# VH-VL binders against Jerky protein homolog-like (JRKL): the designs that were tried, part 35

Target 1, 218 residues: Jerky protein homolog-like (JRKL), of Homo sapiens (Human) (q9y4a0r168to385)
Amino acid sequence: LQPEQIYNADETGLFWKCLPSRISVIKGKCTVPGHKSIEERVTIMCCANATGLHKLKLCVVGKAKKPRSFKSTDTLNLPVSYFSQKGAWMDLSIFRQWFDKIFVPQVREYLRSKGLQEKAVLLLDNSPTHPNENVLRSDDGQIFAKYLPPNVASLIQPSDQGVIATMKRNYRAGLLQNNLEEGNDLKSFWKKLTLLDALYEIAMAWNLVKPVTISRAW
Short names: E, the ipSAE of ESMFold2; O, the ipSAE of OpenDDE; V2, 0.75 times the mean of E and O plus 0.25 times the DockQ between their complexes.

## First folded at step 13 (VH-VL)

Design n7 (framework fv_relatlimab; at its last look DockQ between E and O 0.14; V2 from the best seeds 0.00; counts 0 for: pae E 10.1 > 2, placed apart)
Fold by OpenDDE, look of step 13:
Structure n7 (fold): chain C 218 residues (1-218), chain A 120 residues (1-120), chain B 107 residues (1-107)
Amino acid sequence: as target 1 above (218 residues)
Amino acid sequence: QVQLQQWGAGLLKPSETLSLTCAVYGGSFSDYYWSWIRQPPGKGLEWIGEIYTSGETYSNPSLKSRVTLSLDTSKNQFSLKLRSVTAADTAVYYCARGDYEYFGSYFDYWGQGTLVTVSS
Amino acid sequence: EIVLTQSPATLSLSPGERATLSCRASQSVYDYLAWYQQKPGQAPRLLIYWASNRATGIPARFSGSGSGTDFTLTISSLEPEDFAVYYCQQYDDTPFTFGQGTNLEIK
């Protein structure tokens, strides 16, 4: 397999309403002065190939099946692949759906566009949210997932966290920039920030992650 | 201090359209969802629907087909129309400010209420 | 829709006593729960939001607790003006729904 045919996915949590400097994340909670701690979050899964040149749309798992901010937006037109789960966590079902409906088709399309064989491997760390690798296989068997041994996964994980950290930094920077542009106070901006807004910003943040950042993680 | 004042016809015949308006004084009109809630005499509260300055509307499925919410941002007003009323629609109707939450709203300010009676 | 069930339907107490009102949701609403007080001929008044936060101007004797499906409104020491109907409301999902109310009456 070529590097173009080797993919990796990793999940992270995001308190999408947390802004830098004035909102603190303490002990897994986002706190805004004078407000109830924000416990709502999304789970983001990043996936890209070893070259970093193919970054899949982010997979985002939110709490609400139909967030209010989505009322006028078709979920199919979102800049991310949105799923819902009561705890806003990745689970086996969502991962399976993502793999079958998002990963496989997008990878096929990419490889085809590159004139490469439509064969690929998704390398994953061992997580309770990941289905058995035997069920993560395309219909033709050419695209499949493989779990990395714990010892190998531990070597890759820090690099993956670097990619995720970069994305999150981009996200926060983007929100701050938006706030500055709007000229509103931070509290007002935070209050008005919708999940839809956040999803667009997260998508942009992901797009800003350079391929070299990803490739170096390998 | 935020104050909501509402008005509209309080007596209707069956099949007529209920029309109520709520004016908002004080505070920001664009920062909140604006809701209508009703309470039949001696009964509990039922959320009718809400509207945002963006034009987004959400309505109770039980009333959705008959409910139209609208805004007049120039006047800081929002309105409720409920079509094809029946005796079951007899209630005190309240407008309320929904504190902006990305998943939902609680209501921190309320209008004085308008009794709407549907009688043949 | 999410159904909120309040208990008891009626609570008869005397001034100075502690009142405990329950609200149970048919499914978890996390802390997306509010409490209201309604007196005859008046609109409801927000007491508690986010399950445990007192609204502006609400006396300290009012407190909310709970998360998920079980919530409690507590009035530590009843004042004469506290006798009213109390409603819980969830805003975790649309349609927003209220409990059927608890009538707190003077004994």
Scores: ipSAE 0.017, ipTM 0.578, lowest interface PAE 7.2, mean pLDDT 89
Fold by ESMFold2, look of step 13:
Structure n7 (fold): chain C 218 residues (1-218), chain A 120 residues (1-120), chain B 107 residues (1-107)
Amino acid sequence: as target 1 above (218 residues)
Amino acid sequence: QVQLQQWGAGLLKPSETLSLTCAVYGGSFSDYYWSWIRQPPGKGLEWIGEIYTSGETYSNPSLKSRVTLSLDTSKNQFSLKLRSVTAADTAVYYCARGDYEYFGSYFDYWGQGTLVTVSS
Amino acid sequence: EIVLTQSPATLSLSPGERATLSCRASQSVYDYLAWYQQKPGQAPRLLIYWASNRATGIPARFSGSGSGTDFTLTISSLEPEDFAVYYCQQYDDTPFTFGQGTNLEIK
């Protein structure tokens, strides 16, 4: 396998309606001094190959419902792959669906477009939110996942600290840029910010992560 | 402990409308897809369609022109109407809960079944 | 629509034997395959989902395997209560479809 055919994915929480420098996170809630607690969190999962030249559409898990009519040909053109879950957490069911319906097809299409064999591996830690690797295989078995031992996983999580941190910085910078350009004060802006707005901003933030940032994290 | 209890008329003549209702007890009604599935005597299972709490429906194309699915969230009930029945519609009809999945449903709880016979 | 073909149509075995039931899909359904047991006069009972996950309360002797187009339900040591009709069901796309059933009968 070539570096183009080696992928990694990992997850982070985003309190999409809070600025971290002004918040206190207690028991999964966003707490701002002098304000009521806010529970507007999503889970985002980044996935890219070792070269950083293929960044998959972000996977976002939130509480807001997405009717089944968003499937296939009748789905909204969201800039992310959105799933809903009661606590906005990644779980086994969502990860399996993402792997089978999103990861495999997008990886196959990318490798085909590059003239490479449609063969790839997704390197993962052994998290309770990740399914058994035996079920994480494409129909032809050429695209599959491998779980790493915990001591190796901590050394090889390329999209973890640096890539995710860069994406979150891009997200906040983009939100602030839009606020300044619209002339809104910060309080009005945060009150008006919708989940859909946040989905577009985090997708742009991910797109702004450069391939060299991803490859160096590897 | 989720329970589904269904009822409706079990004897129909050709051209009449089949009407069945299913009530949901002991669990949440919201955030699930609620399905109807039928089984002709001695034969296999056929999915008729499903309805989500929003009122959005999906129906088997083979039956879609005759099927109406509805729900009453105040009573935690959902209903099936099948118009213009024939003898081919004779079956046991089940209501079922679809486990909430983002791309499809498997059925973890089922009603007791209602035998519907279409005769002259 | 996705057609599921089960084999054999009838399987005659004795308690204590191992049963192997097959389900083949007309196109890939990935792992979105469920298995049900149905006894006379009763509604179907969910056994397996995601091709291999046992539903709550299902004994360990039931196991599912396979992916893509070929799936297997295995009952490692048959109990008297296991003699019933078994159905596979795909939930990859609508309309959701069932196999025609395998009748597991006592010799």
Scores: ipSAE 0.007, ipTM 0.521, lowest interface PAE 10.1, mean pLDDT 80
ESMFold2 (binder alone), look of step 13: mean pLDDT 93; pTM 0.957

Design n8 (from z4 with heavy chain Y52W Y100H; framework fv_patritumab; at its last look DockQ between E and O 0.22; V2 from the best seeds 0.00; counts 0 for: pae E 3.9 > 2, placed apart)
Fold by OpenDDE, look of step 13:
Structure n8 (fold): chain C 218 residues (1-218), chain A 120 residues (1-120), chain B 113 residues (1-113)
Amino acid sequence: as target 1 above (218 residues)
Amino acid sequence: QVQLQQWGAGLLKPSETLSLTCAVYGGSFSDYYWSWIRQPPGKGLEWIGEIWTSGETYYNPSLKSRVTISVETSKNQFSLKLSSVTAADTAVYYCARGDHEYFGSYFDYWGRGTLVTVSS
Amino acid sequence: DIEMTQSPDSLAVSLGERATINCRSSQSVLYSSDNKNYLAWYQQNPGQPPKLLIYWASTRESGVPDRFSGSGSGTDFTLTISSLQAEDVAVYYCQQYDDTPFTFGQGTKVEIK
């Protein structure tokens, strides 16, 4: 397999109602001076190939199946693949759905566009949220997932965290920029921020991650 | 045990602003949506709106232009303001907890209600 | 808005007999992804706030007697009191929480025959 055909996915939590300058994370909570802790969290899964040239849309897991801010927006038209789960965590069902309905088709399309054989491997760390390798396989068997050995995963995952860290920095920088442009006080901006807003900003943040940042993580 | 206590003026003149406050005792204030619901005498229930701890609000479109719901998290309180009241706004107003872990609100705890009468 | 319609408006039932209240939504409140019905039932006594009885169409709230049960799916729901007791005299409401604004049925008054 070529680097174009090798993918990696990793999950991270994000407290999306956090602005960088006035909000801090205390004991795993997003806090604003004078306010109680905010628990607005989503799980984000990043997936890209080894070249970094193919980045899949972010997979985002939130609590609400129909967030209020989605009132006029179809989930299919979001810049991310949105799923819902009671605790806003990745689970086996969501991952399976993502793999079958999103990962496989998008990877096929990409490889086809590059004139490459439609074979690919998704490298994953061992996580309770990841289904058995045997069920993570395309219909033709050409696209499948493989778990990394713990020793290898420990070496690769820190690099993946670098990618995630970059994305999160971009997200927070984006929020700050939006705040400055609106000219409103920071508290008001934070209070008005919706999940939909956050998803768009997160998608942008992911888009801004350079391929070299991803490729270096490998 | 979670308890909701509400208070405010119960008699208004037309064009005045209704103002009610609900205080939450017991339980977690930050884990739920908090709603106002009203019931005209002898009639059914109408959801007015809700607020999250962050201050994010959602209103019934029928009342959106006149309704403001606010929250004071430091006191575990949230409030309702309804401007330009008319006789049609005469109702018992309830604060309630939206007990749903993610989306949607069914209401498991309610205040005792406050009768607000609008009369000239 | 999702309109909720209850039937009947009033119901008189003998003590110990079954009481059945129907609720219809103008659109389905069943979510295909989780296969849950976003429907609740309330009991309201005079001068008191509504009391939650059933949520997710069929799950009883804690402390609610077993004689109360909810059933149905999609657009048609039923609250059943298997054996009417004197304390069950009240107005009952259904409520959807599938979409905002959340809406209630017009209520059904249950009385003893």
Scores: ipSAE 0.633, ipTM 0.855, lowest interface PAE 0.8, mean pLDDT 92
Fold by ESMFold2, look of step 13:
Formats: sequence, structure tokens, C-alpha cells
Structure n8 (fold): chain C 218 residues (1-218), chain A 120 residues (1-120), chain B 113 residues (1-113)
Amino acid sequence: as target 1 above (218 residues)
Amino acid sequence: QVQLQQWGAGLLKPSETLSLTCAVYGGSFSDYYWSWIRQPPGKGLEWIGEIWTSGETYYNPSLKSRVTISVETSKNQFSLKLSSVTAADTAVYYCARGDHEYFGSYFDYWGRGTLVTVSS
Amino acid sequence: DIEMTQSPDSLAVSLGERATINCRSSQSVLYSSDNKNYLAWYQQNPGQPPKLLIYWASTRESGVPDRFSGSGSGTDFTLTISSLQAEDVAVYYCQQYDDTPFTFGQGTKVEIK
């Protein structure tokens, strides 16, 4: 398989309501000045191939099945793939749905557009939130998942941790930039931020991750 | 069984700020939208607004400039403040639970209500 | 804002007879994405909070007697009490929850003749 046919996915929590100020960043805290912290968390999963040239739409797991901010938005046109779960955690069912309905089709279309064989592997760590690898395959068997063995995973970790950190930095920077452009104080901006706003910002943050940042993680 | 217990001052003068708190027992707090709804004596019901544990709020436009709904997730509580009250704000105020499975909600559990009277 | 209008304002019905309450919304409350009518009915006794009876226009809440039924779609809805009982004397409200602000009808008082 070529590097364009090798994919990795990893998950992180995001406290999307947590906007840093200059003072908050210095103290290492993610709070709005003069305000009590509200820490609503979502899980995001980023997925990209080894070259970084194919970044899949982010998968986001939130708590609300139908967040009010999504009203009047076509959920098929969201900037992320949104799923809901009681604790906003990735689980076996959501991962399988994402793999079958999002990952496989998007990877097929990408590889076809590049004139490559529609064959790919998704490399994963072994996690209780990930399904058995036997169920993570396309109908023709050519797109499938493979778990890294425990000993190999400890020594070789093609994890997106540097990629995830860059994405979160881009998210925070983008939120701060938007606040400055709107002219609101930080408390007012924080209070008005909706989940939909956060999804657009994290999607933009993901788009800003350069391919070289991704490819160097391998 | 889910129970909503509410409290706050019941007698106000014009221009004061109405302040009520609702505490949630016997069920999940973080899985629901929480609303305030009021009913003037002998009249119908008016939805004031709702809050999600993220702090996201949605207010009735008729009251938006005077209303603040807040959440204290560590205490399973949410609150209502209505500034600059007048006699027109005299009503029974209810807290109520709405689900998140659809883009809007009916209300399956209600507090017992707090009569707030604005005099003079 | 979606305005909800109930008729009649008051209704007197003999015990065991049928009571019919109408509710009309100024805009459709049938949400096209899920094809559901975002309409609920409540019963309110004096000094009590409202009690949910019907949601999705026709689905009875758990513990609500079979004599209560809801019907209608889009803009026109009906609550029917097929055989009025003494405990059914109350004020009834319809509510839309399709769009904010969520709004209620003005109420219909049901009394025994």
C-alpha cells in the first residue's frame, strides 16, 4: 500500500466553550476572565492519510441528539460528521457507523480521484471504544482497519498528538480572532458561542493543519 | 422520579430584579434543556427561555433584553433573572424539563410554581 | 412567532359525553426533516402546574387514559375526550415546539354541565 492509502484516526476531548484570554493562557487555565468556568465537552476524531493530503471531515460526538443551534441547518451540510451519545464519548456503535458510512465512501472517492487502487488500511490503537477489527472492513474487503499490537504500539505510535495539538491551537486562535473582529468583550463573546459556532471553528482549525504537519507525525 | 424544586422571592417592587432558582432531583441534569415558563393569574402560559448545560440559552424575544438564565451544573440547578420588573410581570413562574432528541421540546416535568407579585 | 389559537374558550359537557377542543397554529408545525407534528396538549387543574397529555399531536403520555386522544396535522389539531369524567374538569392548553419561542394556546376551560 502507498502512503496515500494508509490512514490513522485518533480522538481527543474538546472543551469548546473554553476561550482563553491572554491572562488565561499565561496561567494555563481556559477560562473567560471574571466568569465561572463552563466545561461542556465534545469528542472529536480526526482522520487523515499518511501524506496529509486527504483529511476526512471531522467526526464529532456531542451529548444532544438535536442541539438547538442546529435548527434550520441541514445536518448533511454540517462542517463535521455529528453523532450524539449520552456522555459525549465515542463508542463502538458510533465508530462502526462512521467507518461504514463516512470513512469507506470518502476514502474510495479520494483514491479514485487520484487514480489509485481503492484499497486502504486504517491503523488504530486498540481501545475499548474501537470495534473488533473483523467488523471494520468494506464489503469488498479492500478497505479495512488494523490494530497496532500492544508492544509495537508502545514503540511505534503514529498517533496524531502533534496534529491534535496544532488543531486545538488553531481553534483557540480562531476564536480569539473572531472575538476581536466582533468588538465584544470576552464575557459577551463566550456567552453567545453556540455548539454550531464551535463546529464551524473546529472544522476551520482542522483545515488549517498543513499536510507536512500530518506527514511528519508518521 | 424526577422532581423540580424551585424557590425565590415572591414579592417585588417595580424596577427590582426577579430571581428564581430551580434544583433538579431524581434524574439526570446534563441530558436536558431546562426552561422557565410563566403564567399571569387567570391567563395563559408564556415560555421565557431555556438553557443547556453548555450555557447556551434561547430566549423569548419579547423578554430577551431583560432575561438571564444561568446554570450551575455542579449543583444541578438553573436560575432565572428578570430585570426591571413591572406589574405586568406578576405571574406564577415554573421551571420545566425539555428533551434534546428533537429541535424543540414539550415539557414532561414541571416545578410546582412560584407566585411572584410586583406591586405598587 | 407561531401563534396558537384554541376554540372554544369555554366548553360545558355532560358527564360521559364527548368534549372536543380545537387548536390552530399560524404556521405549520409539521417539521419537514422528520415529518412530525411538534404539537403537545396539557391539562391544568387550579393551583397546579400543567400536566402533559399528548405530544407529537397524537401520542399519549404514559399514564394518560385512553379517553384522551389527539389528532390533526400541520396547522389544525384536535384534543378529544371521548367520555368526560369528573376529574377531567380543567383548563387545556395546546403548545407548539417547532420553533422558538415555544408558544401556547390561550386555554380552553372544560366544565361539567
Scores: ipSAE 0.275, ipTM 0.711, lowest interface PAE 3.9, mean pLDDT 84
ESMFold2 (binder alone), look of step 13: mean pLDDT 93; pTM 0.954

## First folded at step 15 (VH-VL; framework fv_patritumab)

Design j1 (from w02 with heavy chain E101Q; at its last look DockQ between E and O 0.67; V2 from the best seeds 0.00; counts 0 for: pae E 3.6 > 2)
Fold by ESMFold2, look of step 15:
Structure j1 (fold): chain C 218 residues (1-218), chain A 120 residues (1-120), chain B 113 residues (1-113)
Amino acid sequence: as target 1 above (218 residues)
Amino acid sequence: QVQLQQWGAGLLKPSETLSLTCAVYGGSFSDYYWSWIRQPPGKGLEWIGEIYRSGETYYNPSLKSRVTISVETSKNQFSLKLSSVTAADTAVYYCARGDYQYFGSYFDYWGRGTLVTVSS
Amino acid sequence: DIEMTQSPDSLAVSLGERATINCRSSQSVLYSSDNKNYLAWYQQNPGQPPKLLIYWASTRESGVPDRFSGSGSGTDFTLTISSLQAEDVAVYYCQQYYDTPYTFGQGTKVEIK
């Protein structure tokens, strides 16, 4: 298998309405006891091949089936793949759906567009939110998942946290830039921030993660 | 079994501020929109506004300049303030639970109502 | 604002007979994205809060007798009580939740003839 045929996926929580204390200091304000950011969380799953040249659309798990902010948008044109779950957690059913309906088809399309054999492996850590690898296979068996041994997973973890940290930094920097360009104060901006706004921003943040950042994680 | 209990002063003079609180028992507070709805005596229903636990609010434009809805998630409570009241604000005020899962709220649980009378 | 108009304002129906209440919205309350009509019906007895009967135009709330049914789509909706009972004497409201501000019809008072 070529490095372009080897994929990894990892999950993180995103508190999309919370700004880090460092960003608050940049605006001349510090976190003060008794002044608390509103904490709303989604789960983000990022997936890319070893070269970083194929980054799949983020998978986002939120609570509402039809979030209020999606009212005026075509959900087929969302910049992420949105799923709903009562606690906004990834679960076995959602992961299976993502694999079958999103991962496999998009990996095939990418590999075909590059003239590569349509064969790929998705490397996963052994997490209770991930399904049994027996169910994570394409119809022809050429695209499948495999779980990493614990010692290999620990070698990758610091690098994957660097990719996730970079994406989250890009997200928060983008929110700050948009606020400054629109002339809003910080309190007004994040009070008005919708889930849809957050999804567009995190998708942009993911696009800004460079291939070399991803390939170094391997 | 979800219960909404509401309280607040029921007799006001013109220019005072209406203040009501609703407490939620027997169910989740976190995954719903919470509304205030009023009904003048012998008349129909008027939606005042809604709030989510994040503090996100929307108000009826007819009342927007005078209304504030707030939430105290740690106590499972939300509150209504309506400033500069007149006799036209005399109504029974209800708190209600709104749907979270879709684009808008229908109301499946209601408080018992609080009659607020504004003297003329 | 989406205006909700009910007809009639008052309705007298003999026990065991059909009662029909109409509700019209000033614009469609159907989202094509989920194919749902964002319309609800409420029953209100004197001195009590409204009680949810129907949501999504036709879905009965738990515990609501099957003699209550909702129908219609888009802008025109109907609440039907197939066989009026004494306890059904009340004021009935339709409500749209398609867009804020959420709005209610003016109400229809149902009485026994």
Scores: ipSAE 0.308, ipTM 0.706, lowest interface PAE 3.6, mean pLDDT 84
Fold by OpenDDE, look of step 15:
Structure j1 (fold): chain C 218 residues (1-218), chain A 120 residues (1-120), chain B 113 residues (1-113)
Amino acid sequence: as target 1 above (218 residues)
Amino acid sequence: QVQLQQWGAGLLKPSETLSLTCAVYGGSFSDYYWSWIRQPPGKGLEWIGEIYRSGETYYNPSLKSRVTISVETSKNQFSLKLSSVTAADTAVYYCARGDYQYFGSYFDYWGRGTLVTVSS
Amino acid sequence: DIEMTQSPDSLAVSLGERATINCRSSQSVLYSSDNKNYLAWYQQNPGQPPKLLIYWASTRESGVPDRFSGSGSGTDFTLTISSLQAEDVAVYYCQQYYDTPYTFGQGTKVEIK
């Protein structure tokens, strides 16, 4: 397989109401001066190939099935693939759905566009939220998942964290920029920030991650 | 099992500020939106606004300029303030629980209501 | 705002007979993406808060007797009491939660004939 045909996915939590540089993270929670701890969280899954040139849309798991901010927006038109779970965590069902409906089709399309064989491998860590690798296989068997041994996963995960960290920094920077442009005070901006806003921002943040950042993580 | 207890002053003069508080017992405070709804004597129901634990609020546009809903998550409480009251604000005020999972709220649990009378 | 209009304003029905209350919304409260009607029904007794009877237009709340049923889609909805009981004397409200502000019908008073 070519690097273009090798993919990796990793999950991370995001307190999406956290504003950059002005919010303190205390005990894993975001706090705004004058406000109580913000506990609004989503799970984000990043997926890209080894070259970094193909980045899939972010997979985002939120708590609400139909968030208030989604009233006028079809989930199919979001810049991310949105799923819901009671705890806003990735689970086996969501991952399988993502794999079958999002990963496989997008990878096929990409490889086709590059004139490559429509064969690919998704490398995953041993997270309990990942289904058995036997069920993570395309109908033709050409696209499938493989779990990394724990010893190898430990070497790759820190690199993945670097990519995720970059994305999160971009997200925070983007929010700050938006706040400045809007001319609102920090409190007002925080109160007005919706999940939809956050999803657009995090998608932008992901797009800003450079391919070299991803490729170096391998 | 879930109970909403509400309290506040029931008699006000015109131009004063209505202040009510609702406390939630026997259930999760974090998994729902919380609303205030009022009912003038002998009339129908009017939704005032709702709040989530994060402080996210939505108000009825007809009252938005005078309404403030706040939340105290540490106490599982949320409050209503309505400024510049007039006789038209005389009503029974209810706190109620609304759904978080979807983009709208139906109300499955209600407080007993607080009669607020505005009289000179 | 979405206006909710109930009909009739008052209804007198004999014990054991069917009571039918209609509710119309000024715009559809059917969400195309999930094919759900964002419509609820409430029962209110004097001096008491409203009690949830039906949500999603046709789903009964826990503890609500089977004689209560909700039907309809889009803009026209109906609450039916198949066999009116004495304890069913109350004011009934429909409510849309498709959009804010949430709005209620003006209410229908159900009495025994």
Scores: ipSAE 0.742, ipTM 0.894, lowest interface PAE 0.9, mean pLDDT 92
ESMFold2 (binder alone), look of step 15: mean pLDDT 93; pTM 0.957

